Miniprotein binders against Pentatricopeptide repeat-containing protein At3g56030, mitochondrial. Designs and how they scored, part 4

Target 1, 310 residues: Pentatricopeptide repeat-containing protein At3g56030, mitochondrial, of Arabidopsis thaliana (Mouse-ear cress) (q9ly43)
Amino acid sequence: STVNPNPTASPGRRTCVEFDNLIFKAGSSGDFEAVRRLLNSRVVNACFNTTATFKFLTNTDSYSSSLEDLRRILPQTDAGYTRKHSYETLIARLCKLGRIDDALVLINDMAIGEFGLSTCVFHPILNTLTKKNRIEEAWRVVELMRSHAIPVDVTSYNYFLTSHCYDGDVAEASRVLRKMEEEEEGVMSPDTRTYDALVLGACKSGRVEAAMAILRRMEEEGLSVLYATHAHVIGEMVESGYYALSVEFVMAYAGKDKRLDEENLGSLASKLIKRKRFKEAKMVLKEMSVRGLRMGDALREFHEKNVLQS

## First folded at step 13 (miniprotein; from B35 with L13M)

Design B38
Fold by OpenDDE base, look of step 14:
Structure B38 (fold): chain B 310 residues (1-310), chain A 120 residues (1-120)
Amino acid sequence: as target 1 above (310 residues)
Amino acid sequence: SPEEVEHLLKQAMRRIEKLAEELEQLSKNLGDENLQEAAEDLYMAFWFIYFALLRVRKGDTEKALELIDLAMKYLEEAAKKLQEAQDKTGNEDLSQAADRLKQAAQELRKAISQLREQLS
């Protein structure tokens, strides 16, 4: 009696990538019922939507028809998280495509349908508009949020702040801070992104000392400091000719995170070399070597030629 | 009271912001870059006052004082640049702006005094 081992291969949990591929095929073929089913099944299988989920939607001749079909089927997805998450993902995709008006249409769909409209749904729109320097339109979106009794959070303000600070517009950045302060008392505290933006703004305005003071404050508040924040300071110091100060800066913050140190010291060394500040560059590279930090190929070559052979 | 200090800081922020805007406009009108830099220094002062305000709300008087001191430093830098512009242009509007800057500084000094009293 040959017991045929019934390979009950439990159909292995489909991966997020597999779901994205299936949704892509279904969406590309116009099978939106399959898309609906896959969106439902994905959540049940604990595979969340990704930035690739609605990749089949592109700025082509089929865009309008595909969007219409999506608008038809999304309300038919499982209520709660699945539906909300699907709308959020699609809105993000529309923003990536530059289809802000259509994203706003979907927000209206969510409002009418009571599909769990929240602050986070607006984030991709605000991010896209502010990155494109469409500031007035972004503020209109904020007003839209308020009209729906949706609170404006720090993240929303950070998009404006980041945009202004990127341009070195400390005036407009200050106006944003004022608005943040005028929000209900105790509700809005600056976060890592807020401080990062302010550091950037100070750097872009040529005020390195202010940038450093703000950075120190981040640390005192126990906020995580982003690599980008250090990069702003390093970049401005080098650009402004504060070579010795830049070395002191990276040394002062070294030792906490090896990866961060590799990035900071490596970046600084590269910038110093480009500026022909070889003495300072050698100091940084020596420190990298002593700490056992990984060097990129170009830095390694420079180190071998100029530090080890000297 | 902490509330009084907050009020003073908010008043200072408003005055500084208004003054910075005025200096930006004057910079454009007079073609003086020092005025633009002064305005930017005022905005830095504004930021540090904002930070101080947040610390006051948290009850961290020592840090609030440090931040106000930084703000005062930037006010002083702005005042210096404003004076340089005044010396160069002779514009009466700059004199008025200087007076307003002094008023803002006085408000901050009052805030400092009150905060120090809270530490004693």
Scores: ipSAE 0.846, ipTM 0.942, lowest interface PAE 0.5, mean pLDDT 93
Fold by ESMFold2, look of step 14:
Structure B38 (fold): chain B 310 residues (1-310), chain A 120 residues (1-120)
Amino acid sequence: as target 1 above (310 residues)
Amino acid sequence: SPEEVEHLLKQAMRRIEKLAEELEQLSKNLGDENLQEAAEDLYMAFWFIYFALLRVRKGDTEKALELIDLAMKYLEEAAKKLQEAQDKTGNEDLSQAADRLKQAAQELRKAISQLREQLS
């Protein structure tokens, strides 16, 4: 039978960047039929939409006109993944532009056209609203999801948890956890970002020991603790004046990941020096030296003058 | 049974959340900041009961016990702060709150006992 001699080797095939550039030129010049063709053909070439795909859409001169043209041509893209992903990408772009009402218009377009609404299309809307502290509107979007029988996933709840915990509002965070527990058709499992938010919330409420216990639970469950989570805990403890506890924290988690240890102990030492907590800083630097952890130039100079000479 | 433990933990969670909300309101009404601290201890207990519930559903009995023990420690911290506020004011609403806290603690102790029977 007929066999392509080398079907996977395609020299000169367009890249995702090339497709995004072509769509930018077409959209900027008002050629939305070309935009439609390019959205279809990029998927055939295994080049999926990116955050740059609708960058030609801006808040400047023609914002309403370009959106209306996109609203006309998106239903005409190839059904299935191509059309669904094009809506998802455009909704995310509108959210980046702060145009939440326009994003909700596209949600309605997808519902009326039966183009396959799913949870992921709501994520950028919820993220934007919670980051802007428009929590009541975000919950109304959750109710809109439920009215369309769209499941509310752990990622959706994490946007609320992150916002509440950033504010130290453990009461509201607890209400979100209860809602997560009550999800029908199965118990929703927290993920790394759920725990990260709760660690931050515990720290901001002054319960650093609870934050450490949550971190231990993450490790026991095999979940990797993100570097950003450690940095937030260390920063919050120092900002709150918990200097002895901050040292205890970095020492308790030292010994598993040398890069993480270098970042945690180094960052803590720098913060302690800035706050003139020289005794605690010397303790951390001595431990870094004993463990063979690398120091930046400023820390090394401080260590040589204040630890090795003492 | 695991279903009975799950029911006890859910019941404790609801009781603790409602109690924490009541302590926040009493803190505002009475001008006692220690009651706000007690409410936040209760929210920590709530979080660890939630994690324990997830472990019970996975059959991780030993980890569930550890998490319930953590929750119990935060209930004890809240109880200390509640007792101090009660001693200062003699307020009857604080006595009722203490009774609700004892009920939540008893639910957790029953869950601990049932989980330990599953191990033995």
Scores: ipSAE 0.789, ipTM 0.937, lowest interface PAE 0.6, mean pLDDT 86

## First folded at step 14 (miniprotein; from B38 with L54R R55M)

Design B45
Fold by ESMFold2, look of step 14:
Structure B45 (fold): chain B 310 residues (1-310), chain A 120 residues (1-120)
Amino acid sequence: as target 1 above (310 residues)
Amino acid sequence: SPEEVEHLLKQAMRRIEKLAEELEQLSKNLGDENLQEAAEDLYMAFWFIYFALRMVRKGDTEKALELIDLAMKYLEEAAKKLQEAQDKTGNEDLSQAADRLKQAAQELRKAISQLREQLS
């Protein structure tokens, strides 16, 4: 089942944006009982919290007590999904503000109150820490998860893998894979994000053949391949001087996803032109034209001058 | 037989991980960049053994064999670089590392043999 790509309000029903605006006004004016009521009623109206729900909470001195007021009223929201999702949303907001210690205080509040602590509340914390290269702190958060008998899921490990592979640190990425294998006797399955990180890591290590083998593994498992994943491989091939192979690679994958084809062939053509590989670039641009793929202005000008006139 | 293959692959993974860490340290101590490249080859082998272990658990014997063959390719590349460093330095730690690499390769060859028997 697909989600509605154009969610709009029906006549007579509040939208998620309207609920977020009401909560913003209430929280900004210090009316936290109204915030509590609105958090309850939005769920009844099938409107879930968004990244904007706690936007009134900022890092100014005038709002320093807003967290304490939220800590007071959140336990009083409707039990179950409403309360749990309110905590999840607030924790994510605190992580966006860089307030990791405050997010961990909320984790403890949920644990003490027995409000249904789960892996979802830890994800924004791990994501923030790994993106900021605070890896040791991120592992301490994993230890905290284990102390509460919260299983570490594949998404949690992917934050570490992505960070390490982005840095080209295949040693640390391998240690994460070992931990994943040890989790519940290897029951945990790698997903699209796992493979994407490993393709990037293999490319950063200069091992194009390994990157291609991992990409093939993604496809054989029926996983959706991210545009960025193909870009890692194409970039490494061009950087390593495998120009003919890079053309073969994009041609082998062409015809399955028009948007992917436009990105892959377009970026390859641009890279080949930069490297003065005009023969290969002309082949790629000719194929883009034959397939009806969109070109950016610079590629279109090159194509008109160098391919169509030839 | 599938249980023994999993055991062999897990043992190889542990040996390869420890060996890669040792080669990184030796590369730093000896100033030999080929040992760093060998360690990275071993990490690639580790990754493909991880994937192979997943395929064994799913019962996809043909894909498991393909992935183990890829891991063996990277073990062979690491072995070449390790042999070159041994020839140049005569370092006894490198000789011990070569023995551990051979043990990991033997575990993989045993896994390959058992998996090929299953294809009958």
Scores: ipSAE 0.797, ipTM 0.938, lowest interface PAE 0.6, mean pLDDT 86
Fold by ESMFold2, fold request of step 18:
Structure B45 (fold): chain B 310 residues (1-310), chain A 120 residues (1-120)
Amino acid sequence: as target 1 above (310 residues)
Amino acid sequence: SPEEVEHLLKQAMRRIEKLAEELEQLSKNLGDENLQEAAEDLYMAFWFIYFALRMVRKGDTEKALELIDLAMKYLEEAAKKLQEAQDKTGNEDLSQAADRLKQAAQELRKAISQLREQLS
């Protein structure tokens, strides 16, 4: 051990919230030189930009002039991480405001200035475009990435997969999966979000057994199965009339994660009641009661009238 | 060899994807919704071959075989639907689609055989 393992505490350092508030005040008042200095100094204080950093930029009358001022001062921030992250954060803000064309202008600014374009600056653009079903525009952004020799990563492809599978378009999802396979000769590995999208797609295609096999694949990879992924499968089983299988499915996963159990059994019970499958719903509610799982008000009322009184 | 198994699986994936697209178009042209369902079976087979290919690369031969077997089951489902449509119409495009399906199945069976030799 060393003689001085706890040299000193640093009282009164500015927090990331405090830096964000100072930047908000400066930007709101038109003091963009102060914004530039604060963007530099926050990194020196080990405070990274947050989703609140450019919150002063809003869809108001001052939007255009504020953006023009930001475009002037960002190149003048400290080179390296500080400037790159400032661009990343602003691009994400513009996407949140629905200003995709302006986000692409900033991409071009980074390219001209040679400020270190990377894959992650494109993520919010791809996410926004795919969620709004602007798929052709999203692919043009991928082409823009390639024109700058920027690698397309699994996160980028997942935005497409999720959108296509949400729409039940397994054909387009398969084309994305093929592109992922071709990327670096299959080195790109699927992650939790990839599997979640494919489970949803299999469910939308009405192939509950395929969805279950993909779910098992997730588990065999050691990936955490999302609560939403379980919800996809449960929903499809009920929609397809697989009521006994749906009960078996939630029971097979019960006992490992109490919050998951509450979501799975509660959601299934509600869906079964809506379909007038009262025998199966009673079984699920009895199991919820035995396991001490919390019920919503409607489920509790049904349980009291139909399970406890029987 | 592992490279030969990967080649067979990739070839099957490409063949299956193209065939699924063809069946979607034929479904529209012939008004046979069952061909759309066959195309979706083929896309499921494609997805399981994708997973199998990844298991081959990791050297997990037993899991690769399980996944290829799943893909084969979906090829068989598509084949049943395709045969029904072929029997009803005698359409030459459906006959060619059936031949391409058989070729994809043969590629998978060859991959299965080579993987089983690795287990021995």
Scores: ipSAE 0.809, ipTM 0.941, lowest interface PAE 0.6, mean pLDDT 88
Fold by ESMFold2, fold request of step 18:
Structure B45 (fold): chain B 310 residues (1-310), chain A 120 residues (1-120)
Amino acid sequence: as target 1 above (310 residues)
Amino acid sequence: SPEEVEHLLKQAMRRIEKLAEELEQLSKNLGDENLQEAAEDLYMAFWFIYFALRMVRKGDTEKALELIDLAMKYLEEAAKKLQEAQDKTGNEDLSQAADRLKQAAQELRKAISQLREQLS
């Protein structure tokens, strides 16, 4: 009931979360001068913008007003890294909100102000458009990049590859690969994301053997194989009825990463049980037990009833 | 002559891409879904030639050979489907497509021969 006033300010280094919370409070209350100061101050304190920095900007009735205020203050932030990163972060926020036209307005603002456009600024725009299957618009954004002399990188092409391969459109994926090969003297090399997309595309085309060959190439180049890439192959094998091959596949990869083994074998066992492939599922669960791999509750119950008690 | 192998692979890639597009169109025109499957085999061959080209540029001759052999496998799968469609219809466009497929295979066999000489 009696209050104890704060006798001494607690000195300390603010975290990125603390800066984001202060910016949220200032922006929500309409204090955009405070937002400008906090954007500058956080960089001085080695706290960079995050996905939460512009969280106060939403798709509510006031969202256009807040954007206009941000458009007014961002040019007034400290030049260099601070200003560029503020624009990058805001563009990414607008893309998350589905406000691509507004993101493009900010691109134009950066161009007019000569604030240093770079490939990274365009990545969230390309990612959003390709994930929404707005491929023609995404290529128009690539044209916009070229009009500003902004290089198109492997990450940019990967957004197209992933979208096409997700749809099983190996023809369009091949056209993207040709463009990548033709990119300025063939310097652009495929990376982990490129291989992941192509494995997915081969799986969607029903060519599991091709998917496995591409996966082998990833490993031979010393690239880390993503969990998602393994999941593409396992899922397609089961969907296509290659049950015995699916067991062979997970067994061939088992033994190096216990967490990955638990995910691969566990996921396969669950899929086999759902398909009523109990013989194959029991083989996988037996191997999980022998290797000491953790089972989820549903798998453990199946294992107890059908492997240990039979 | 790594430059000659690179040229052969690029030439095969262009031929295979054009052929795959042609088979997609013929599949729609003739209502033959196996021609669509053949086109997809050709796109797989295209992908493996793309990877082989990169291995040639890196000087990894053994991996380049493995990838070209995979591409040849998919050309052979496409050839089987194309032959079946020819047998059903007698369509002259399919005969011309089969000839172009043989030309791509010849280019890959020549690349294989030159790469094997480099291993020796």
Scores: ipSAE 0.786, ipTM 0.935, lowest interface PAE 0.6, mean pLDDT 87
Fold by OpenDDE base, fold request of step 18:
Structure B45 (fold): chain B 310 residues (1-310), chain A 120 residues (1-120)
Amino acid sequence: as target 1 above (310 residues)
Amino acid sequence: SPEEVEHLLKQAMRRIEKLAEELEQLSKNLGDENLQEAAEDLYMAFWFIYFALRMVRKGDTEKALELIDLAMKYLEEAAKKLQEAQDKTGNEDLSQAADRLKQAAQELRKAISQLREQLS
């Protein structure tokens, strides 16, 4: 992961990466007072925590002791943003480690300490649980949010929606939509991820036309369409045997973003080749060539052999 | 009124969701995949009504109509599959389900009519 150093860092300020490295060294050596000081100092230096901040915390023998030390020092960080942000970052790290119970312990610490518990603190937990298909537990977390008078936002619902749609469970997806609608009348608007999930759900259920209609609605709402959304549609079209339609689809959306076009057309071409749909594949590759789109090695070889020599 | 249309759409959504759940259960009980497909079509209709409802609230009557039309299309597809299942099984519960589906469709038609009146 090439962290492009943001060039606008004033020459004398430590970078976020530098702070993360210092915290890593301190945490790895067991110097949690140094961790505390660095967490405070980085915010003062406008270097926010990153996903790497607590990378020294791993599922090793030192995990429990390190977590205990972190739980001890976090309340001692500067009140307000520094403390809240540190908890959020650590909770996210714990979720990455699969330590959901420990993340919930930290949430409880935040609640008791009144450290600014908010909806966003729960997002990594909900995301992790729903990705692991631990749906019931995720709903218990939602209930926990409500018990603390924390509003459930669209992002929270989207984790459930995405999980159900990924499985093609349009019934459960619909229940999630209903819950979203039952939230204060009209206040909870679907966003890019909502639409993406619904497109995915329609695709997974074999309803390409519905997927296309939802995608159109997404565009009409002025929402940014994710590459993943197009990929869902392309994948389902090819899987369902809509080869001509898949070509039409990628062509219709081509021309707006070169990278997106490279991905969409390239992916489609590869899928068509795998399905031995060489005619359609050649059409796509020809279009890629005409547009000057980059081809992967396999596609290039196919193109040279089958399009340029024909 | 927009409020009346919203009410109709919400009613339709509730009926469709309930009906879809029933069809899923019937599919399992009767072993008929057409009923499962019908249920899924109903859920698609539900989604489009959901979107239509949002468009009504935004005052986009034209888009609301388009979305309701899509919902109606999926209701029709569900109705066809339901009829096929009924023809195969002769189950009376399916007849009742078909009637409920018609009722939901009627509510949507009323919504369409009211929305069209707003455009005129």
Scores: ipSAE 0.834, ipTM 0.938, lowest interface PAE 0.5, mean pLDDT 92

